# VH-VL binders against Proteasome subunit beta type-11 (Psmb11), part 1

No score or structure here was measured in a lab: all are predicted.

Target 1, 253 residues: Proteasome subunit beta type-11 (Psmb11), of Mus musculus (Mouse) (q8bg41)
Amino acid sequence: TTTLAFRFRHGVIAAADTRSSCGSYVACPASRKVIPVHQRLLGTTSGTSADCATWYRVLRRELRLRELREGQLPSVAGTAKLLAAMMSCYRGLDLCVATALCGWDHSGPALFYVYSDGTCLQGDIFSVGSGSPYAYGVLDRGYHYDMTIQEAYTLARCAVAHATHRDAYSGGSVDLFHVRESGWEYVSRSDACVLYRELQKARSLEQELEAKACGIYPEPATPQGARECKELFVEQEEVTPEDCAIIMKTETM
Below, numbering starts at 1 at the first letter of every chain, in headers, positions and changes, except where a header shows other numbers; antibody chains are not in Kabat numbers.
F, E and O are the ipSAE of ESMFold2-Fast, ESMFold2 and OpenDDE, as the mean of both directions, binder to target and target to binder. V2 is 0.75 times the mean of E and O plus 0.25 times the DockQ between their complexes.
[cut] marks letters that were taken out.
The coordinates of atoms that the task and the answers printed are left out; those that the model quotes come from them. Centres of patches stay.

## First folded at step 5 (VH-VL; from q15 with heavy chain S103E, light chain K55E)

Design r02
Fold by OpenDDE, look of step 6:
Structure r02 (fold): chain C 253 residues (1-253), chain A 120 residues (1-120), chain B 112 residues (1-112)
Amino acid sequence: as target 1 above (253 residues)
Amino acid sequence: EVQLVQSGAEVKKPGESLKISCKGSGYTFSDYWIGWVRQMPGKGLEWMGIIYPGDSYTKYEKNFKGQVTISADKSISTAYLQWSSLKASDTAMYYCARLEYDEGWYFDLWGQGTLVTVSS
Amino acid sequence: EIVLTQSPGTLSLSPGERATLSCRSSQSLVYSEGDTYLHWYQQKPGQAPRLLIYEVSNRATGIPDRFSGSGSGTDFTLTISRLEPEDFAVYYCSQSTHYPYTFGGGTKVEIK
């Protein structure tokens, strides 16, 4: 799983891959990992799909109740704290859920990380899932608060696409959302592999253009010889079945 | 059995007070909102207000605010609708309904209704 | 306040015919993606309303498959594929997306 969200001048971007894996198996190629909580609230999900869905169901219910009582939704911060508090009550359960909760309230765009242990952090950039280290690498290089909407979209797509390229548990498509003052918007779904290729091509073209502009004809990088990774065929030594005859003589006292 | 049972039909005069009841059974009464709905003779359904019995939080529809009082006693799983002074225009069928919130946000359970007739 | 307009006010049909009831909202009833709190209730003469359809298209428990709900945003439809004698009733749409909760004016399905 690769999910990310970041806050910028024009709101919050949320993006995720769509590959759902169960162990070594791809369970669903088109799972939704960005979940609408409210018209003004999105959550990204990492963890067991069933657990995530349950938490968001509970959260939605609670938010609805609060809205009924108070006449308004709680702030994004309030929602994050609420979610964290709810999850903290179940710390004894092997629930591993990491979420990025993002929204727009009276204070503007906001982004929170919430974890099943009750951790709640406000921040500008969060990525969760097995692909998150790869996504962070891209985000840290490209992120700035004053980026344009197009730059933000490109950055998010790039981060997820690169993560899906490297992370075995990420893949499928890249879902992109934009949280604005008016609410969240679904921006696009793109094939992660196609997107990665397109991004690579675009980078190559930019580098070529820059090289041309600088008059630096890059000397054709001599193809460093593909060192033949000799597949060390680790000969599976046939562990002969003999030795496990440890006759535990359970003495009948 | 999960049900809401309302009090019986009432015949009153203008100016009299009235309190009708809605008793829940077969579920945790305090955990579900109870709404009241008016239906005047030959007319449609009108939402009056809602109460959460767990803490007695109450909201009224604008037209009914100050006209009626919605209350609940969670110890006996009962919600109430009351008038301090009835008017002829209060003649209607009154329904209580449970608001379901786990799977949705709708009235999944209804009382049988209480007919209130106010006549001189 | 959300106004729900139901049409027609009265629908006269024979048993076995298809009934189509419309409910139009003054505003969008979408709460979140996949969550639209538009519901249909059936009220038979002398009885309390009964939940028929919840959240646009979900049949309540015990509701026959001849009842179906559809729609999105502001326009919603209740369809009875083949009217049974017991289906002659008043049908109300209702919304709980916005406070205050509101009902439509109802459509009376009567026997022709």
Scores: ipSAE 0.296, ipTM 0.699, lowest interface PAE 2.3, mean pLDDT 88
Fold by ESMFold2, look of step 6:
Structure r02 (fold): chain C 253 residues (1-253), chain A 120 residues (1-120), chain B 112 residues (1-112)
Amino acid sequence: as target 1 above (253 residues)
Amino acid sequence: EVQLVQSGAEVKKPGESLKISCKGSGYTFSDYWIGWVRQMPGKGLEWMGIIYPGDSYTKYEKNFKGQVTISADKSISTAYLQWSSLKASDTAMYYCARLEYDEGWYFDLWGQGTLVTVSS
Amino acid sequence: EIVLTQSPGTLSLSPGERATLSCRSSQSLVYSEGDTYLHWYQQKPGQAPRLLIYEVSNRATGIPDRFSGSGSGTDFTLTISRLEPEDFAVYYCSQSTHYPYTFGGGTKVEIK
């Protein structure tokens, strides 16, 4: 399973693979990984699909009861706290649920991670599932808050497609959702194998363009040749990048 | 038998007070919202307000806020609709209804209605 | 406040005929994916309303198969495939997607 979500200037992106863990065609709720909660809120699924479906059903009812009492739906933050509190009441049942809540409220785009132990974290990027380390690798290199919508869609598709290539428990297609101020929308479902092949072709073309720009053509695994291109690319990145929330960079001479 | 039973028809004069009742039986009364609906003679249905008898939390529709009082006594499984000073325009049929929110958020159980006639 | 507009106001038909009642909402009644809280109630003369159809298309317990509901978003339809004598009544659509909950103006189905 690979799920991801990130917040950027035009909203929140949620994406996931579609592989069914049970190998059964009948478990549609077990295979759904991005779940609408209401018009301005999505949740992702990880852990057992049955546990997630139960929690989202209970959450939807509670949110609607609160809307009835208070005249408006809770904020994304309030919803995250509510879900975490609900999960805390059932700790003794060994429920393993991790979810990202993706929404847009009066405070703007919002993204929260909630885990069944009561953990509730706000952030700009979350990936969950067995494929998440591979998805994080792609996200960490390509994410910035000021992405255009198409850059964000491409990043999400690439991250999930890469994870489906590396992770045996991820695969199928890439589902992509976008949460805007007006609400969520289901953007696309694309075959993960096709996406990955397109990424491989694009990398080859980029390497050819970089080689022409540097005057250096790709060579088999030689540290000296890689150093020349690395120095050019590193110098270019060091001059321009003003990364927002990425972890400290390290390098070896 | 699951039912809502309302108090009988009332004939009143303008300026008088009135309290009509809606008694639930056959289910846990305090667990369900109760709504009040007015039907003017020859007219359609309109919501007046809703109450949760478990804690007496009440919401009123804007045209009825300050015009009526909705209350409940969960110890006797009864909801109330009350006027402090009736007007001739209050002549109508009044229904109570139970909100079902476990399955689909609809009003599944209705009282038989209480006809209120206000004339001088 | 959501306005529900029912049409026609009156529908004059004979037993055995097909009745088609319309309800239009001033805004979408979709609460979330798969949750559209548009309901139909039947009110016979001198009686309280009763639930007929909930969530667009689901028949309430004890409602015969000749009643069906359809629609999406803002446009909804109640269909009575073959009118029986007991079906001559007023029909109201109602929404519970957004508080305050509202009723349509009603459609009276009467004997021609």
Scores: ipSAE 0.456, ipTM 0.736, lowest interface PAE 2.5, mean pLDDT 82

## First folded at step 6 (VH-VL; from r02 with light chain Y31W)

Design s03
Fold by ESMFold2, fold request of step 12:
Structure s03 (fold): chain C 253 residues (1-253), chain A 120 residues (1-120), chain B 112 residues (1-112)
Amino acid sequence: as target 1 above (253 residues)
Amino acid sequence: EVQLVQSGAEVKKPGESLKISCKGSGYTFSDYWIGWVRQMPGKGLEWMGIIYPGDSYTKYEKNFKGQVTISADKSISTAYLQWSSLKASDTAMYYCARLEYDEGWYFDLWGQGTLVTVSS
Amino acid sequence: EIVLTQSPGTLSLSPGERATLSCRSSQSLVWSEGDTYLHWYQQKPGQAPRLLIYEVSNRATGIPDRFSGSGSGTDFTLTISRLEPEDFAVYYCSQSTHYPYTFGGGTKVEIK
């Protein structure tokens, strides 16, 4: 499972892979790992969608009750604290470990990490799941708050796609959501293998164009950049057949 | 056996007080909001207000705030609607209803109604 | 306050005919994706209201298949596929998306 979220100038991005655990099943349907809580709030899951759906149903009920009493929904921060408290109360049967709450309230874009031990952290970047170390590697190199929307979408897609390439438990497609002031929106679902190959080919072309420009001007491309590009080409060839089977089958027919 | 049973019809004069009841049975009364609804003769349904019997938290509709009192006694599973001074315009049918809010936020259970007639 | 406008006010039909009742909301009744708290109640003469349909399209327990609900956002419809003699009543839509909760004005379905 790879989930990520980050806050930037134009809101909050949430993205995740769609690989689902089916145990011994041969056929394995895609799973949804970014879940709407309400119109201005999304939550991520740690891959056990049934358990997370139960927690979000209970959360929604409590949010409705508080709206009824208080006349408005709690803030993203208030919702994060509520979820952390709920997880602490149900710890004995809890199968969902961690989540990121991605929203927009009167305080603007907000992102909170909530863990079942009661941890509730505000931050600009979170990634959760077995693929998160690989996603963090990409995020840490590419993130800045002032990204354009398209830069943010590319960063999120690249981070999840890279993680699906490296992590055996991540795969399928990349789901991308964007939370703006008006609410969340579903941006895209892209095949992770296709996306990974397209991103690596685009970077290779960009590096080739930069090398040509440096040949016109005095500074050449760095040897480290060329070696990193070669390593990424190897990774393109190592994509799991399950993740790319339909695409490769279609292309070879 | 889940039901709401309301007190019987009342005939009153203007200026008198009245307290009508709504008793829940077959479920945990204090866990569900109870709403009160007025139906004027020949007219539609109007929400008057709601109460959570668990802690007696109440909310009133604007036209009824200060005109009636909604209360509950969870120890006997009963909600109340009360007037301190009835007016002839209070002549109507009054229903209580239970809010189901775990699976859809609808009023799934209704009392049989209490007819209140206020005349000189 | 959310205003629910029902039309027509009265619908005169014969048993066996299809009835189509409309309810329009002054604002969206979507609370969250998949949660639209628009409900339909039936009230027969001399009786308390009874829940028919909750969350747009879900039939309450014991409600026959001939009752169905549809719609989204602000426009909603209750359909009775084949009217039975027992279906001649007043029908109210109601919303619980935002307090104060409100009723529509009602649609009376009567024998033509």
Scores: ipSAE 0.615, ipTM 0.824, lowest interface PAE 1.5, mean pLDDT 82
Fold by OpenDDE, look of step 6:
Structure s03 (fold): chain C 253 residues (1-253), chain A 120 residues (1-120), chain B 112 residues (1-112)
Amino acid sequence: as target 1 above (253 residues)
Amino acid sequence: EVQLVQSGAEVKKPGESLKISCKGSGYTFSDYWIGWVRQMPGKGLEWMGIIYPGDSYTKYEKNFKGQVTISADKSISTAYLQWSSLKASDTAMYYCARLEYDEGWYFDLWGQGTLVTVSS
Amino acid sequence: EIVLTQSPGTLSLSPGERATLSCRSSQSLVWSEGDTYLHWYQQKPGQAPRLLIYEVSNRATGIPDRFSGSGSGTDFTLTISRLEPEDFAVYYCSQSTHYPYTFGGGTKVEIK
């Protein structure tokens, strides 16, 4: 799984792959890992699909109840804390759920990390799942708060696509969402492999254009000679059969 | 059997007080919201308000705020709708309904209704 | 307050005919993706309302398959594929997406 979210000037971007894996098997190629909680609230999910769905069902119910009682939904921060508190009550159960909760409230766009142990962190960039280390590598290089919407979309797609390329448990498509003041919008679904190839091509073209602009004709990389991997013939020393006489001591008792 | 049973029909005069009841059975009464709905003769359904019997949290529709009192006694699984002073315009059928909130957000169970007639 | 407008006010049909009832909302009833809290209630003469359809298209327990709900956002439809004698009643749409909860004015389905 690879999910990510980041806050920028124009809201919050959330993106995820769609591959669902069960152990070494692909269970579903088109799972939704970005889950609408409310029109103004999205959650990304990493963990057991059934568990994630249950938590979001409970969260939605609680939000409706609070809305009825209080006349309004809690803030994104309040929602994150609520989720964290609910999850913390189930500490000790082998529940491993990591979520990025993002939304837009009266304070603006907000992003929180919530974990099943009750951890709740506010931040600008979160990635969860097995592909998250790869996604962070891309995000850390490209992220800045003042990004344009297009830059943000590209960064999110790039991060998930690169993660899916490297992470065996990520793949399928890349879902992209944008949380705005008016609510979240679904932006696109793209095949992760196709997207990765397109991004690689675009990068190559940019590098070529930069190289041309700098007048740096890449000297044709002299084919570094195929160093003949000398087949180290590890001589199979004939371990003679003798010494396996380990004594079957019979003791009777 | 899961049901809401309301008190019987009432005939009152203007200015009199009235309290009608809605008793739940077959489920945990305190865990479900109870709404009240008015239906004037030959008219549609009107939302009045809602109560959570578990903690007696109550919310009224604007037109009914201060006109009626919604309450509940969870010990006897009963919700109440009361008037301090009835008006002729209060003549209507009154329904209590249980709110389903886990699988949805709808009224899945209705009382049979209490007819209130206010006449001089 | 959300206003639900039902049309027609009265629908005169014969048993066996198809009934189509409309409910329009003054605002979107979508709370979240997949959660639209529009419901249909049936009220027979002299009886309490009963839940017919919840969340746009889900039949309540014990409701025959001839009843179906559809719609999205602000426009919703209740369809009775083949009217049975017991289906002649008043039908109300209701929303619980926004407080206060509101009902439509009702559509009376009567025998022609």
Scores: ipSAE 0.754, ipTM 0.889, lowest interface PAE 0.8, mean pLDDT 90
Fold by OpenDDE, fold request of step 12:
Structure s03 (fold): chain C 253 residues (1-253), chain A 120 residues (1-120), chain B 112 residues (1-112)
Amino acid sequence: as target 1 above (253 residues)
Amino acid sequence: EVQLVQSGAEVKKPGESLKISCKGSGYTFSDYWIGWVRQMPGKGLEWMGIIYPGDSYTKYEKNFKGQVTISADKSISTAYLQWSSLKASDTAMYYCARLEYDEGWYFDLWGQGTLVTVSS
Amino acid sequence: EIVLTQSPGTLSLSPGERATLSCRSSQSLVWSEGDTYLHWYQQKPGQAPRLLIYEVSNRATGIPDRFSGSGSGTDFTLTISRLEPEDFAVYYCSQSTHYPYTFGGGTKVEIK
């Protein structure tokens, strides 16, 4: 999984890959990892898909209850603290959920990291999931608060695409969202492999243009052979039916 | 069986006080919100307000604020709607309803209604 | 306050016919993606309202498949594919997206 969010002058960008892992199986249908919580609030999710869905269901319920009692939704900060508090009550359950919660409230755009141990951090850049170290490498190099909207979109796409290229647990498509004052907007879904290739080509062209401008005729780089994308034929190991049995028992105590 | 049972029909005079009841059974009464709805004779449904019996938090629709009092006693799984001084215009059917908030946000359970008639 | 406008006020039909009821909201009823709190209730003469459809298109428990809900944003529809004798009643749309919660004026489905 690779998810990221960052705050900039024009709001918050959230992006994620769509590769779903069902346990040991990589071939699950595309999953949405940027989850709408409210019209003005998004959460990115890393962890078991079932656990993440449950937490956001509970969060939405609690937000509605707060809205009923208080007459308004809590701030993004308040929502993050609420989520952290709820998760902290389940400390000791092997629940590993990391989320970047972002939104726009009366104070403007805000971004929080929330973890299942009750950690709640405000920040400008967060990435969560197995691909996050790769995403941070791109974000730390390219991020600045005064980015244009197009620069921000490109940065987010680049970060997720690079992460999916390196992280075996990330892939599929790149979902891109933009949180504005009016609410969140779905910007695009792009194939991660195609996007990565396009970004590499664009970078090469920029380097060639810079080299030409500097009068440095790069010697024709010998075409580094197109390393054939070895289609890792993941042999369909026959999942024997036995492992589905465990989830039913815990209702009785 | 999960149900809301309301008190019987009431016939009152203008100026009299009245308290009608809504008793829940078959579920944890304190964990569910109870709404009140008015239906005047031959008219539609009107939202009055809502209470959480667990802590007695109450919210009123603006037209009913100060006109009625909504309360609850969780120890006996009962919600109440009361008037300090009835008017002829209070003649209506009154329903209590349970708010489902886990699987959605809707009123899934309704009382049978209490008819209140205010006449001189 | 959200105003729900139902149309028509009265619908006169015969058993076996299709009924289409409209509910329009003065504002969007979308709370979040996938969460639109528009509901339909049925009320028979002398009875309490009964939940038919919740959140636009979900049938409540025990509701026949001839009842269906659809719509988005501000425009919603209840459809009864084939009217049964027991379906002649008043139908109310209701919203719980915004407080205060509100009801439409109702549509009376009566025998022609």
Scores: ipSAE 0.894, ipTM 0.963, lowest interface PAE 0.5, mean pLDDT 91

